# VH-VL binders against L-cysteine S-thiosulfotransferase subunit SoxA (soxA): the designs that were tried, part 7

Target 1, 259 residues: L-cysteine S-thiosulfotransferase subunit SoxA (soxA), of Chlorobaculum tepidum (q8kdm7)
Amino acid sequence: EVNYQALVDADVKAFQGFFRKEFPDVKLEDFGNGVYALDEDARKQWKEMEEFPPYELDVEAGKALFNKPFANGKSLASCFPNGGAVRGMYPYFDEKRKEVVTLEMAINECRVANGEKPYAWEKGDIARVSAYIASISRGQKVDVKVKSKAAYDAYMKGKKFFYAKRGQLNMSCSGCHMEYAGRHLRAEIISPALGHTTHFPVFRSKWGEIGTLHRRYAGCSNNIGAKPFAPQSEEYRDLEFFQTVMSNGLKYNGPASRK

## First folded at step 21 (VH-VL)

Design f4 (from e1 with heavy chain S30D)
Fold by OpenDDE, look of step 21:
Structure f4 (fold): chain C 259 residues (1-259), chain A 121 residues (1-121), chain B 108 residues (1-108)
Amino acid sequence: as target 1 above (259 residues)
Amino acid sequence: QLQLQESGPGLVKPSETLSLTCTVSGGSIDDEWYYWGWIRQPPGKGLEWIGRIYYEGYTYYNPSLKSRVTISVDTSKNQFSLKLSSVTAADTAVYYCARTPYTSSGFFDYWGQGTLVTVSS
Amino acid sequence: SYVLTQPPSVSVAPGQTARITCGGNNIGSRSVHWYQQPPGQAPVVVVYYDDDRPSGIPERFSGSNSGNTATLTISRVEAGDEAVYYCQVWDSSSKHYVFGGGTKLTVL
């Protein structure tokens, strides 16, 4: 019998080993801070901003939404255990549905199951609720499991996506976030791929608002001249699944601010 | 309650384009939780998926039909449409519009009644 | 492309149990859905996600899925159960909704 978890663990070791070799002065746990782990000036500015983080109001709004009663008297709080501190539970492979379930997917699934309209993806209320959950889940260890053949297949699809070249620029996620990690591209330092998923949702200065990981994925697609996939598509869910697995052992530290 | 209704010509000449519209009532096609699609069934034969669309315009098509199929959505009319070009007698079928959850492993939970389209000269 | 294989027909006497199989390579790693299509009507889902049952569908309808075979089981078959049944999956590799060939259930 194939031990899929062992295969995945080996991949994680190799993946994280790559970044430890490229950035020997960066602690493993600090990769969750992205470029702020690599640039001292940027880090300083970021720390100053974090005294009054731009996402603070979104977290508060998310809390309100999380506890807001549905028409049936229940709320999002009724769908999640541990007082809503469930960031570390997502993403996961649902062995019943045979697909990856993300936090945002679970949020809307809860709403729909309770007769409410789903939130729009990528930004707005979905990001606010996600931000609240992330905030109360800070410090949780990333520990995504891949045990079944079906889960492994989803993992491999995410992996394939991560390394596949796409778009007019013929670039892959790895092409930038591994090969050009720490290097400047158009006056911006390219973040290492390790830790990408630990700090979402993020308030980006470019957006002027808080947004989800899948919003960022779509942006990356546009940057390389590739057509984006739909938010919470199978493609992006599998990608999130793979990237999160690669960050196993790190700690969740969302929400966060980014450029 | 949600209802889907197919509409369009029941007769199409060979080499022409088959055009159908699905009108949705009792729900909105811009609901983030659903895809919308087309499935056909030749007389006396099985079901064949044609394609699906998300309300934002994302599409997937049956690879065997991809070159001839276009699915579009009109949120203002709460409709989505099918165009199948260069039809032959092999395209004669009952055409169904259907809804499927926004999940990867989705099934079709609501169907139209179907409309017969015959390709004949 | 991924293929689902169903027997063309199954016959059962009233009150007995009908079993309709759906074969596919490693189908147990996929979620299987089943549709009932009475003559001249649109299909209706009777089992989804291998073994879940929609509201309004009798508990006589059940499903299982493992290995290379999914099975729809209809217990205490009635005359009204006579229809063509289809299995269906989503193939993520080809991005294709795949249907089986259908099985005609005849109630003797």
Scores: ipSAE 0.874, ipTM 0.930, lowest interface PAE 0.6, mean pLDDT 96
Fold by ESMFold2, fold request of step 24:
Structure f4 (fold): chain C 259 residues (1-259), chain A 121 residues (1-121), chain B 108 residues (1-108)
Amino acid sequence: as target 1 above (259 residues)
Amino acid sequence: QLQLQESGPGLVKPSETLSLTCTVSGGSIDDEWYYWGWIRQPPGKGLEWIGRIYYEGYTYYNPSLKSRVTISVDTSKNQFSLKLSSVTAADTAVYYCARTPYTSSGFFDYWGQGTLVTVSS
Amino acid sequence: SYVLTQPPSVSVAPGQTARITCGGNNIGSRSVHWYQQPPGQAPVVVVYYDDDRPSGIPERFSGSNSGNTATLTISRVEAGDEAVYYCQVWDSSSKHYVFGGGTKLTVL
């Protein structure tokens, strides 16, 4: 009998240990704040911004969308327990279908199952619904389970993706967000990979709008000269699964504002 | 109700390009929840997957055919197409278009009728 | 390069139970789908995700999947069940939909 959760827990310990060693003055819980955990001036500015955050209207719109009746009289609220406070349930590995399910997948699956048109994957209404769900889920613990061989296989595909070098610049997710974490790239500080997925969706000033994690994945791929995968593809869902497992023990804190 | 219909020449000369179109009706091809695929069946033989496309242009192809296959989408006509270059008699088959959900392990939930393409001089 | 193995044929008397196997290394860790193809017709899915049925498929069609074998079971077989049956999986490593070779079910 293989204890896949124990194998994964060992990886989590090593991964988080790397960041604790590299950033000994940063509390584990603060890695969910990205660069704001690393820079005092950015943290002060961010706290002032959170008094009137740029994503506030997106959260309000997301709430309206979450409760909007479908043609059949049901709504997104019909598919999600706890009044929609479910960020902490995603991503998870579906043992029936043998695949990772993300929050965005679940949102569109609910719509399609009720005869509604799915949302576009990277931005717009799906990001607004995700923002609402995140906003009412703040403080839920990251506790992603990897208990079966099939779940472990998906985890390992995400892990391989995270460490694989790709694109014209021959860079990996780990190269930027582990080895170069905290370093300046142009005008920006490279965020540590630990805590990356806890705060999505994000309103980025560069975008002028709220967007999903998988929109950010595509942007990072383009920056290194790699062709992005399709949003919510198996590759990106497995990557989200791996990254979120690496943040086990942290708390969800989305939505967020970022540069 | 969703329907898929293959169309194209039934006879193709060796070394030329096989070209088929699948017309989708009762649903939209620019749907974020589906992939669109091609499967073929040589006479008296089993099913062989050719490839699939997401409407924004993301494709996967059967590795044994990849060098010769192009699948494309025309959302304005609600169609997707197959081109198979450098055909031989081994490419004689019934060609089906089909739909599968946007999941890792999908099944083909709607199939076209199929169209026989014969590769012959 | 994942391979699915099916027996080429199965014969069963009307009213009896047919069992069609699909062999593959660790197939129990994959989702298996089954298609019925009557002569001269397109395939139709009869079981998906191992043991789910589409609307309109009678409950006498069922599936199981564990270890190295998936099985399509047709109870109370009727003459109208005579067809070729294919199993299918998705292989993430090769990005390939893999079909078995097909099993011809004969009702006699």
Scores: ipSAE 0.713, ipTM 0.875, lowest interface PAE 1.6, mean pLDDT 92
Fold by OpenDDE, fold request of step 24:
Structure f4 (fold): chain C 259 residues (1-259), chain A 121 residues (1-121), chain B 108 residues (1-108)
Amino acid sequence: as target 1 above (259 residues)
Amino acid sequence: QLQLQESGPGLVKPSETLSLTCTVSGGSIDDEWYYWGWIRQPPGKGLEWIGRIYYEGYTYYNPSLKSRVTISVDTSKNQFSLKLSSVTAADTAVYYCARTPYTSSGFFDYWGQGTLVTVSS
Amino acid sequence: SYVLTQPPSVSVAPGQTARITCGGNNIGSRSVHWYQQPPGQAPVVVVYYDDDRPSGIPERFSGSNSGNTATLTISRVEAGDEAVYYCQVWDSSSKHYVFGGGTKLTVL
């Protein structure tokens, strides 16, 4: 019998090893800070901003939404254990549904199951609730398991996506976030792929608001001249699944501020 | 093959400091994919985690022992050590050093044979 | 602090199936590992991540984890299986490796 977890663990080791070799002065745990782990000046400015983080109001709003009663008297708090500190539980592969379930997906599924309308994806209330959950989950270790063949298949789909060249520029996620990690492209420092999923949702200065990981994926697609996939598409869920697995052992540190 | 071996005095007086060293062979302690830890077992009782250390010096301790425990690592000697201060009879136990993968929710995959430390006047 | 609860002892006849439970609040959301400790020896992992088995461990050893209970199942129990078995988790909230109290398996 194939030990899929062992296969995945080997991938994680190789993946993280790549970045440790490329950036020997960066602690493994610091990769969750993205480019701020690589550039001292950027880090300093980021730290100053984090004294009064732009996402603070979103976290508060998210808390209110999380506890807001549905028409049936329940709330999002009713759907999640550990007081809502469940960032580390997502994403996961649902063995019955045979699909990756993300935090945002779970939030809307909870709403729908309780007779409420789902939040719009990528931004707004979904990002605020996600931000609140992330905030109370800070410090949790990334620990995504891949044990079944079905889960492994989803993992491999995400992996394939990550390494596949796409768009007019014929670039892959790895083409930028591995090969050009730490380098300037279009006046922006390219973040290492390691730790990409640890700090979402993020308030991006470019957005002027808080947004989800899948919003960022769509933006990356646009950057390379590729057509974005829909939020919470199988493609992006599998990608999130793969990338989160690659960050196993790191700490969740969302929400965060980014450029 | 990886091997862990505990060493240190088997007898410690009350109020003194228990000191043990774990020597690792067949592998490097500075392997970035592992933590190194101490677990103890009082006679006839269950297992109790004491603490762990990463080769870069980061530690976590059992909250109940935190104030008395110090774990250190010496990569040059391929060793890590345990110090437990202000010992009492309650600290009498078999002490194990062990390795755990650098994963969330890890388990201890390699253990030393254990060394009995008795606290007695 | 997070607590794991095991029965102090389980007895089975040779050839029968032993089931050792490990109770914990929402333990199904955690990764549970099981150790076998023969008398006078160090523990050895027999099941990890709920239901995975290390190489060298017989297929007779299996695990499950759901809800508030994890279970180590030992089928076709042999005399050599007599030992104390411990469940273990990592509690990220308290940053603590938590062991159950141990279950002594007696083969009758």
Scores: ipSAE 0.005, ipTM 0.481, lowest interface PAE 12.0, mean pLDDT 94

Design f5 (from e1 with light chain N26D)
Fold by ESMFold2, fold request of step 24:
Structure f5 (fold): chain C 259 residues (1-259), chain A 121 residues (1-121), chain B 108 residues (1-108)
Amino acid sequence: as target 1 above (259 residues)
Amino acid sequence: QLQLQESGPGLVKPSETLSLTCTVSGGSISDEWYYWGWIRQPPGKGLEWIGRIYYEGYTYYNPSLKSRVTISVDTSKNQFSLKLSSVTAADTAVYYCARTPYTSSGFFDYWGQGTLVTVSS
Amino acid sequence: SYVLTQPPSVSVAPGQTARITCGGNDIGSRSVHWYQQPPGQAPVVVVYYDDDRPSGIPERFSGSNSGNTATLTISRVEAGDEAVYYCQVWDSSSKHYVFGGGTKLTVL
């Protein structure tokens, strides 16, 4: 009998070990803060920004959207337990449907099941609702399970994607966010892959608005000359699944601000 | 209630391009929760998936047909279309348009009634 | 190139139980959907995600999936159940919706 969780746990240990070796002065818990864990000056500016975060209005709007009645009298609150403090439940592998379910998928599934129009996938109201849910879920443990062969297959597809080179620059997620972590790419410092998924959605100054993880995936694809996959596609959901498993043991800390 | 209806020429000459349109009524093709697909069935034979499209333009095609297939969307007319180039008699089939949820393990929950396209000279 | 294998036909007496199989390598780790196609009509999904039924499909239709075999079971078969039945999965390796070859159910 194959113990898929043990195989995955070994990968997590190796993945996190790489970053602890490369950044020995960074506490494991601080990798959820991205470049702010690496750069003292950036961290000081970020802490000042957190007194009046740029995403504060998005969280307020997300709360309003979360509680807004549908035409049938229900709301997003009707679909989520714990008053919406559920960031730590996503992503997960749905053993019935044999696929990864992200928070964004669950939000739109709730809307469609109640006769409402789904939100656009990458930005706007879905990111505002996600920001609210993240804000009330801060401190929840990342603990993604990979218990079945089907879940392991999804994990391995995400892993393969993460390490595969693509685009005109022949670059992988791992090339940028493991091997070149901490280096400059144009005006930005390349963030370590560890902790990437813990702090989404993010308000990026480059975007001037809050956005989802999968919007960031599309942007990274464009930067290396690769065509993005569809938002919330199987490819990007499996990538999110793999990345989040690699952050097992960290804590969710979204929403966040980034350049 | 959602309805899908195929339309286009029922007769196509060999080496030409088969072109069909699916008109969606009772719902919007510009829906983030669905893919839109084409499936065909040669007379007396089984079902063969041709391809699918997300309304923003993302497509997957059956690998065996990929070099000859184009699927496109016209959101202003609430329609999506199939073009199959370089047809032969083997492309004679009933062609169905269908909808599937925006999931990886999806199934086709609504089908058009189908339209027979015959390839002959 | 994932392949689904179905028997070409199954015959059953009225009132009895029909079992239609769908074979595939490790199909139990995939979600299986089943379609009924009456003569001259479009397919209609009768079972999805292995064992769920759409509204309007009688509970006589049920499904199971484990190992290398998924099965559509139709209990208390009626003459109106005569149709061709297809199984289907999504194969992420080839980005392909794969259909089985179909099984013609004959009610004797």
Scores: ipSAE 0.732, ipTM 0.881, lowest interface PAE 1.5, mean pLDDT 92
Fold by ESMFold2, look of step 21:
Formats: sequence, structure tokens, C-alpha cells
Structure f5 (fold): chain C 259 residues (1-259), chain A 121 residues (1-121), chain B 108 residues (1-108)
Amino acid sequence: as target 1 above (259 residues)
Amino acid sequence: QLQLQESGPGLVKPSETLSLTCTVSGGSISDEWYYWGWIRQPPGKGLEWIGRIYYEGYTYYNPSLKSRVTISVDTSKNQFSLKLSSVTAADTAVYYCARTPYTSSGFFDYWGQGTLVTVSS
Amino acid sequence: SYVLTQPPSVSVAPGQTARITCGGNDIGSRSVHWYQQPPGQAPVVVVYYDDDRPSGIPERFSGSNSGNTATLTISRVEAGDEAVYYCQVWDSSSKHYVFGGGTKLTVL
């Protein structure tokens, strides 16, 4: 009998231990704030920005979309428990379909199941709905389970992706967000990988709009000269699954503002 | 009701390129919840997956055919296409277009009627 | 490349139960789909995600999947069930939809 959760828990301990050693003055719960946990000036600017967050209108629009009736009289609210406070339920491994399910997949699955057109994956209304759900879910525990061989296989695909070098620059997620965490790359401070997924979706000033985690994955791929995978592809969903498991014990804190 | 219909030449000469189009009606090919694929079946034999495309251009191909296959979309015509280069008699088959959900372990929920393509001189 | 194996033929009498197997290494950790293909027609899915049934498929079609074997079960077999049946999975490592070789069901 293999205890897949115990194998994963050991990986989580080692992963988080790396960051505790590299950033001994940063509390575990603060890694969800990314570079704002590492740099006092960035944190000060961020706190001033949070008085009037750029994503505020996106959250309002997301709430309206969440409650808007479909043609059949149901709404997104019909598909989600807890009034939509469900960020902490995602991502999860669906034992029936043998695949990772993200919040964004669940949103579009609800729409398709009710005869509605799915949203575009990377920006726009899906990010607004995701932002609303994140905003009412703040403080929910990251506690992703890996209980079956099939779930462990998905976790391992995400892990292999995270550490694999790709693109013209021959770089990996781990190269930037573990080895170079806290260092400057161009004019940016590289955020630690720990806590990356807890604060999405994000309003990025570079985008001028709110966007999803998988939009950010595509951007990172382009930066290293690698062709992006499709948004919500198996590859990116497994990567989100691995990254979120590595953040077990933190709390969801989205949506967020980023440069 | 969604319908898929294959079209293209039924006879192709050896070494040339097999070219087929699938026309989608009763639904949009520009749909974020689906992949669009090709499957073939040589006469008297089993089913063989060729490849799939997401309407924005992302593709996966059967590894055994990958060097010879191209799948593309034309969203303005609500169509997707198959090109298979350097054909031989072994490529004689009924060719089906089909749809599958945007899930990893998807199944083909809608199929075209199929079109026979014969490779001969 | 992941391989699915099916018996080439199964024969049953009308009213009896047919069981069509699909063998694969650790197939129980994958979702298995089953297609019915009557002679001269396109395949139609009869079972998906191991044991779900599309609307319009009779309840006498059922599926199971564990270990190294998935099974399509057709109870109270009728003459109209004569067809070739294919199993199918997705293989994530090779990015490949894999079909079994097909099983011809004959109703004697």
C-alpha cells in the first residue's frame, strides 16, 4: 500500500524548508504576498495601493456575472457551494475523470453544462468571476490532497514541469523562483515560488487589466523563449496543482495587484 | 444540434498530400471547451487517432504520424482541416472528424459520418 | 507507446450477458471510454469515464475499470447489439488518444 499523501507531505516540507532557510525573517503566511514580503519599500507601496485597489471594479463585475441568470434561469451561483466562497476547494484532483480541475475550468464547466458559451480562458469575464470568488474566499486554507496513484501522477507531472529547463534560455520555474528568488532580473525582484498561486487572479500594471495564473505562465514561457502551452491545458493545470500543493498551509489571499 | 461533415478528394496518388476539411454546423469551432480532432480507420481495421487542435492553434499529433501531419483551423469558415503528406497505400482509410471536451481524459462525443480516402495510382 | 488489448471476437446468445475486456498496464488509473461501431457507421460512445452512460444509451450497457482490466458489460444482449466495440484512453506521457484493436460482438 503506497501512502501518496505522505510522499507529497515530505516534498512540501523540503520545499518550504528551502525558503525558510533562504528567507529566515519571512513568516510562512507572508509568502503569499510575493515580493511584498521580501522588500520593505515594495510592501509600503503595495499597502498604499490597497487603499484603492486597481482590481476593485473587476471584483464588482465578477459578482454581477456570478449572480447573472443564465437562459435556463440558473446562474454560476447554482454550481458552487458556500455562496461561491470556494477558492480553497481548487485546484483538486477529480478521481472520476483522472485529472486536475482548476477554478477556471469549473467556472466554464458550469456555463457549458447550463447551455451557456464558455468564457475566454486568459482574461476578461473569467478573471473577473475568479477575482470575485477569490475576494470572498480570503483566508481559506491551502490544503490540496494527493490521495491516489492517479493524483500523484498528476502531481509528479507538475513537479517535472516546474524543474525542467526549457526555451532558448534553458531555464526552469525553479531556476528563477527558487535559485534566483529575491534577486533582481532586469528591473524586477524575482518572487519566491512559495505562495505563487495563493493570490491569483492578479491585476498587473503591465497588462492594464486583471488576468489569470495561466496567462502569467504563458508570459513566463515567452520570456525564456519557449512556446507557451494552451491555457488550462493538462500541462498548466498539473503545474498549478504542484505549485499549490507546495503552498499547503498558507492561506488564499487573492485577488492581488502586481507590477 | 451540432454536426460535423468531412469533405475532400476521395482519391489521392502515392507520395502526394491527402487534404480534408471538416465543416462544423450547429455550433462554433471557436469554443473554449472543446478540441477538434481527426481519427482514421483503414478498411477492415481499427480506429487510429491522428491529432487534435484547439481553435487558437495548439495541436497534438499521434507520434507515429507527427512528421507528416498538419491540422489547422479557419474560424471564419467554422472549419478545421487535415493534411497528411507523402501518402502510401497504407494511408487508405475512412477519415472521421470528431469533437472532444477540453478535459485531459476526454472522449469523442460527436463524430462526422466519415469519408473514404483511397491512395492509389 | 501505451497499448490497449481487446479480444478480437466475443459471441453470445440473445438474452445473455456479453463481457468485453480492455487490458492495459495500470488501466485502472485511467479513464476508459467505450464506442460501439455498427457495420458501415461512425462510432458512437456508449460508456465514458469508466462507467457513465450517455443519454439515450440503454442501462443494460455498463462499465467497470480496476487494476489492469476495464470491462464493457452488455446485459440482455439483442441482435441490434452486433457491432465492433472499441475501448479508448488518453496517454499523457505520449500525448496520444489510444484505441484498443476492437472486439466484434456476434449474437448467435
Scores: ipSAE 0.752, ipTM 0.888, lowest interface PAE 1.5, mean pLDDT 92
Fold by OpenDDE, fold request of step 24:
Structure f5 (fold): chain C 259 residues (1-259), chain A 121 residues (1-121), chain B 108 residues (1-108)
Amino acid sequence: as target 1 above (259 residues)
Amino acid sequence: QLQLQESGPGLVKPSETLSLTCTVSGGSISDEWYYWGWIRQPPGKGLEWIGRIYYEGYTYYNPSLKSRVTISVDTSKNQFSLKLSSVTAADTAVYYCARTPYTSSGFFDYWGQGTLVTVSS
Amino acid sequence: SYVLTQPPSVSVAPGQTARITCGGNDIGSRSVHWYQQPPGQAPVVVVYYDDDRPSGIPERFSGSNSGNTATLTISRVEAGDEAVYYCQVWDSSSKHYVFGGGTKLTVL
C-alpha cells in the first residue's frame, strides 16, 4: 500500500528546503509574513501599520456576523467547534464528497444548511467572517494531512496547477513565487510561495478592503494575462490545498495587511 | 419550492440553431451556491450532459458539443438559455434544464419536466 | 474520455434484491450518484455521494462504491421500482458530467 502522506511529506521538505536555501537569513516561521520577512523597509512600515491594523474593523464586523442569529435561532457559531477557532481545520479533503473544502465553503455551507443566503465570494461578509475566524486561530500550526489516494490526487492537481505555465506571459505560480521570489516585478517585490496561505484573508492597499485567498488567485491570473477561475472552483481549491500543505509546520497569522 | 421549466420551439430545421430557455421560479438564479445546466436525452437513449453555467457567466461545456453550444444567463429574468448551432437529426432529444450544487462533484437535484426538440426538414 | 458502463437491463422478481453495477476506471475515487427515471418522467436522484440517501427515498435503496465498480442495491423490489437507472460522476480531468448508459430494471 502506498503511503501517500510520506510522499507529501517528502514534497514539503523539498519545497521548504528550496526557500531556506534561497533565503538563508529568514527563519522558517517568518515566511508567513511574505515580503515583510525579506525587505527591512517594508517590514518597518508594516510594523507601524500593525499598531492600528486596517483589518481591525473587519474582524469586529466578522465577529458580529459569526454570532448573528439565523432565522431558525442558530448562528455560524453553532456550526463550528472550539468557539470558532477553526482556521487550522481548513482546507481539508472530504473523503465522501471527493473534494477539497475550504473555510469559506464551510461558512456558506453552514448558512445554506440553516436556510440563509450564502455570502458572496472573495470580499465582503465572507471575508469578514473569515477574518474573525483567522484572528482567533492565530498561532495554530498548519497541519494539513493527505492520507488517501483521492486526497493525493487533489493534492497533485493543485501541484500541477502551481507549476503549470499559463496566460499571455506564459508564467506559472512557481515562475514568479519561486524563481523571482524576493525580486522586483512591476515595482513590487514578489513574495515567496512558502507561507502564502497562512495569513488570509488580507486587507490589501490595492483593494482598499479585505479579501480572500481566491480573490488574490484571480488577481494573479489577471497579472499574467490568464483568465481567472471562479472563486472556490476546483482549480483554486486544489491550489489552496497544495499551497497550504507546502506550508505545513508554519503558524497561521491571519488576517493580515498587504500591499 | 424551486421549479424549472423549459421553453422554446419543438421543431428546428437542419443547420439552424436550437434555442431553449429555462425559467426558474421559487428561487433565484443568482444563488451563489448552485450551477445551472442542460442535459438532453435522445428518444430511447441515455442522458447526455450539455453544459453548465454560473450566474456570473462562468461556463463548462461537453467537449463533444463545445463548438456548437452557448449557454447564457439572464439574472434580471431569472432565466438561463441554451443555443445549439448547426443542428442535425442527431440533436433530436428531450432537453432538460437542471440545477446542481456549487461543488466539484455535484449531482443534479432539481430538473425541469423536459421539452422535446425535433430536428426535421 | 471517462466512461461509465452499466448493464442494459436487470430483471428481478418482486421481493427480491436488484443490483445495478456501474463500472469505471478507479470509480472508487469518485463520488457516484444514482438516478431513477420512470417512463416519460425526468430523472430523480435516489442515491448520492456513493451511499447517501435523500429524504423521501426508501431505505431499500442503497449504494456502494469501491475499486472499479459502484453498485446500486434495491432490496425487496416492488413493481413501482421499474425504471431506468443511471449512474453519474464528475470527471475533473475532462471537466465533464458523465452518465452511464442506463440500466432498465424490470420487475417480473
Scores: ipSAE 0.013, ipTM 0.502, lowest interface PAE 10.0, mean pLDDT 93

